# Ledger of designs, part 27: VHH binders against Mucin-5B (MUC5B)

Target 1, 189 residues: Mucin-5B (MUC5B), of Homo sapiens (Human) (q9hc84r5073to5261)
Amino acid sequence: CICSMWGGSHYSTFDGTSYTFRGNCTYVLMREIHARFGNLSLYLDNHYCTASATAAAARCPRALSIHYKSMDIVLTVTMVHGKEEGLILFDQIPVSSGFSKNGVLVSVLGTTTMRVDIPALGVSVTFNGQVFQARLPYSLFHNNTEGQCGTCTNNQRDDCLQRDGTTAASCKDMAKTWLVPDSRKDGCW
Below, E stands for the ipSAE of ESMFold2; O stands for the ipSAE of OpenDDE; V2 stands for 0.75 times the mean of E and O plus 0.25 times the DockQ between their complexes.

## First folded at step 23 (VHH; framework vhh_6fv0_2)

Design z3 (from y5 with V50T K61A; at its last look DockQ between E and O 0.59; V2 from the best seeds 0.00; counts 0 for: pae E 5.1 > 2)
Fold by OpenDDE, look of step 23:
Structure z3 (fold): chain B 189 residues (1-189), chain A 119 residues (1-119)
Amino acid sequence: as target 1 above (189 residues)
Amino acid sequence: QVQLQESGGGLVQPGGSLRLSCAASGFTFSTYWMYWVRQAPEKGLEWVSTISGYSGSTYYADSVEGRFTVSRDNAKNTLYLQMNSLKPEDAAQYYCVKEYDSGEWESYRGQGTQVTVSS
């Protein structure tokens, strides 16, 4: 099961359904319906602002968050001396490429392509601020995912599963239901 | 108003090469991520390549990695895609797309340029 997004708006679900959705909040990309493998979940924050660099304050990039067991990994892009660089936060602590902890491996390819691997699950996630891709083994995650990435069932008919458990007529309509409620307090819609 | 105009498409034999261009106007070209995407008949939209407006970093889909090269000339507000070792499966309408925060991707692309690969 491969889910992807480019441009911050164009999605391809685990089962290959394409749709466009653009929000300015945080949304559930995917989560386990039943916590079987560390309660894995992915989120996209469309406006991730850090207080780190003055240059970074000019632009709030997108951030991809990965929650696995008790770990929280944030992938985002920051400006350093006029150049964009991948920024990986592991439990709110910046870490370098090659960092590994509790079965999770993080790396940066080039300057901005960030990768998170969970070898025990065969899971890989990449993000560069504009393009994201999540690879989940069907053998482990089939019929146990929900969110903007869909259900991972090899059936596109059920890809537009909404938060309330119903299936929308379009995945665009489905996508907005996966808004993280707490993100509304930031003035997002 | 954002304007993009793709060119350079055509008919080539397998193994051949093409160079696509995208002329951009109506926005500060140098500050935006740019994308090449393609759409083959009866297939969905496929992203091909991405280039940063900040670092110039380039990214490619697995299907074109090692064969395609994206570049940009900020002085000319032009995006390029050098396509080498073309395969029949590369045949598609190719679009350049500006990164966007709202709306549909179609609003941030040009008319596209057709690439045909046939012996």
Scores: ipSAE 0.081, ipTM 0.530, lowest interface PAE 3.7, mean pLDDT 90
Fold by ESMFold2, look of step 23:
Structure z3 (fold): chain B 189 residues (1-189), chain A 119 residues (1-119)
Amino acid sequence: as target 1 above (189 residues)
Amino acid sequence: QVQLQESGGGLVQPGGSLRLSCAASGFTFSTYWMYWVRQAPEKGLEWVSTISGYSGSTYYADSVEGRFTVSRDNAKNTLYLQMNSLKPEDAAQYYCVKEYDSGEWESYRGQGTQVTVSS
């Protein structure tokens, strides 16, 4: 199962459904329906304003968050000496490429592309601030994913699964139901 | 006004190479992320590669990684895609796309250039 997004709005679900969605909030990309594998969850924050290098920026970058067991990994982009550079926060602490803890491996490819691997689950996630790709093995996650990335079922007819458990007529309608409420952001309730 | 012009497409044999170019104007090229995307007949739009603005960092779809190389020349306002070891699956209309935060992607692309791979 592979889910991807490019350009901040162009999504391809785990089962290959393409749709566009423009949202300014944090949304659930994927989470386990039943917590079998450490309650793996992926989020995309379209306006991440808490990175130290971006606190005064007129426009906040995107951040991809990975929750696994008790760990919280944030992948984002920041400006360092006028250049874009990947910033990885592991439990809110900046870490370097090659960092590893509790079965989670973090690396940086070049200067902006960040990768997280969870080898026990065969999971990999890459993100560079503009594009992400999330790879989950079908054998472990089939019938157990929900979010903007849809279902991992080999069936596109159930791809637009909404937060309430029903299937939307379009995945654009589905995608807005996966909003994560955030009182710090106007209109994200 | 964003203006993008792709060129360098054509017919090649499997295993061959092509180099695509994209001439950019109407914006400060060096500060924006740029994408290569492609579309085959009656298929959805597929992301191919991206390159960051100032840092020049590159990122590729799995289907082209190791075969394609994106680059930019900020002095010439030009984006490039070197395509090696071409496969029939790579045949498509290729577009360069400027990073954007509103509107539709069609306002941020060129006319495209056709790549055809004969078997």
Scores: ipSAE 0.258, ipTM 0.635, lowest interface PAE 5.1, mean pLDDT 84
ESMFold2 (binder alone), look of step 23: mean pLDDT 85; pTM 0.858

Design z4 (from u1 with D107S; at its last look DockQ between E and O 0.82; V2 from the best seeds 0.00; counts 0 for: pae O 8.0 > 2)
Fold by OpenDDE, look of step 23:
Structure z4 (fold): chain B 189 residues (1-189), chain A 119 residues (1-119)
Amino acid sequence: as target 1 above (189 residues)
Amino acid sequence: QVQLQESGGGLVQPGGSLRLSCAASGFTFSTYWMYWVRQAPEKGLEWVSVISGYGGSTYYADSVKGRFTVSRDNAKNTLYLQMNSLKPEDAAQYYCVKEYDSGEWESYRGQGTQVTVSS
């Protein structure tokens, strides 16, 4: 099961359904319906502002968050001395490429392409601030995912599963139901 | 107003090469990630390549890795796509797209340039 997004609006679900959704909040990309493998979940924050003065002064980039067991990993990009760089936060602590903890590996390819691997699950996630791709083994995650990435069932008919458990006529309509409410962000409720 | 103009498309034989260009205006070019995307007849939109604002990072779809190279000249506000070893399946309308936070992608692309690959 491979889910991807580019441009912040063009999605391809685990089962290959393409749709466009434009949001400016945080949304559930995928989560386990039943917590079987560490309660894995992925989120996309379309407007992630860090405490860094340089990052905050320029723009709030997108951030991809990975939750696995008790770990929280945030992938985003920041400006360092006028250059774009990947920024990986592991439990809110910046870490360098090659960092590993509790079965999770993080790396940066080039300057901004970030990768998270969970070898035990065969899971890989890449993100460079604009494009993300999540690869999940069908053998482990089939029929146990929900979110904007869909259901991972090899059936596109059920890809548009909404938060309330119903299936929307379009995945665009489905996508907005996966909003993560945040009272600190205007319009994100 | 964002303005993008693609050029460089044409007819080539399989195995041939093309170099696409995209002239940008109406925004601070160097501060934005840029995309190449393509659309073939009766197919959906496919992203091809991404390049960061200052060109420090590039990203390619699996289908074009090793064959295509994205680059940019920020002094000229121009985005490039060098396409080598072209295949029939590469035939499509190619667009350059500015990263955007709102609206539809059509508002952040040019008219496109047609690439045809045929023997």
Scores: ipSAE 0.015, ipTM 0.331, lowest interface PAE 8.0, mean pLDDT 90
Fold by ESMFold2, look of step 23:
Structure z4 (fold): chain B 189 residues (1-189), chain A 119 residues (1-119)
Amino acid sequence: as target 1 above (189 residues)
Amino acid sequence: QVQLQESGGGLVQPGGSLRLSCAASGFTFSTYWMYWVRQAPEKGLEWVSVISGYGGSTYYADSVKGRFTVSRDNAKNTLYLQMNSLKPEDAAQYYCVKEYDSGEWESYRGQGTQVTVSS
């Protein structure tokens, strides 16, 4: 099962359904329906700001968050001396390429492409602020994923599964239901 | 007004090479990520590669990794795609696309350039 997004709005689900959705909030990309594998969850924050009174004017980068067991891994892009650079926060602490802890491996390719591997689950996630790709093995995750990445059922008929458990007519309509409420962001309630 | 113009497409045999160019104007080229995307008949829009504003970071779709190289010349406001070892499945209309936050991708692309691969 492979889910991807490019350009902030062009999605391809685990079962290959393509759709366009643009939102400015945090959304659930994927989470386990039944918590079997450490409550693996993926989120995309389309407007990741370290909020301050003066920081709201600039375009904030996207951040991809990975929750696994008690770990929280955030992948984002920052500007360092006027150039783009990947930033990986492992439990809120910046880490460098090659970092490994509790079965999670982190690497950076070039300056912005970040990769997280969870070998015990056969999971890999890549993200550079513009494109992400999440790979989950069908053998472990079949019938057990929900979110903007759809189901991992090898069947596109049920791919647009909404938060309420019903299937939407379009995955664009499904995608908006996966909003993570955030009162600090306009329209994200 | 964002203006992008792709060029360099053409007819090539399998295993051949092409170099695409994209001339940019109407925005500060060096501060935006740029994409190459492609669209073949009966297929959806497919991203091919992306490059950061300063050309330090590139990322490629699995289908082209190792064969295509994206680059940019910020002094000339030009984006490039070197395509090597071309396959029939690479045949498509290729577009350069500016990073954007609103509207549809068609407002941020050029007219495209056709790549045809025939045996």
Scores: ipSAE 0.629, ipTM 0.828, lowest interface PAE 1.6, mean pLDDT 87
ESMFold2 (binder alone), look of step 23: mean pLDDT 81; pTM 0.826

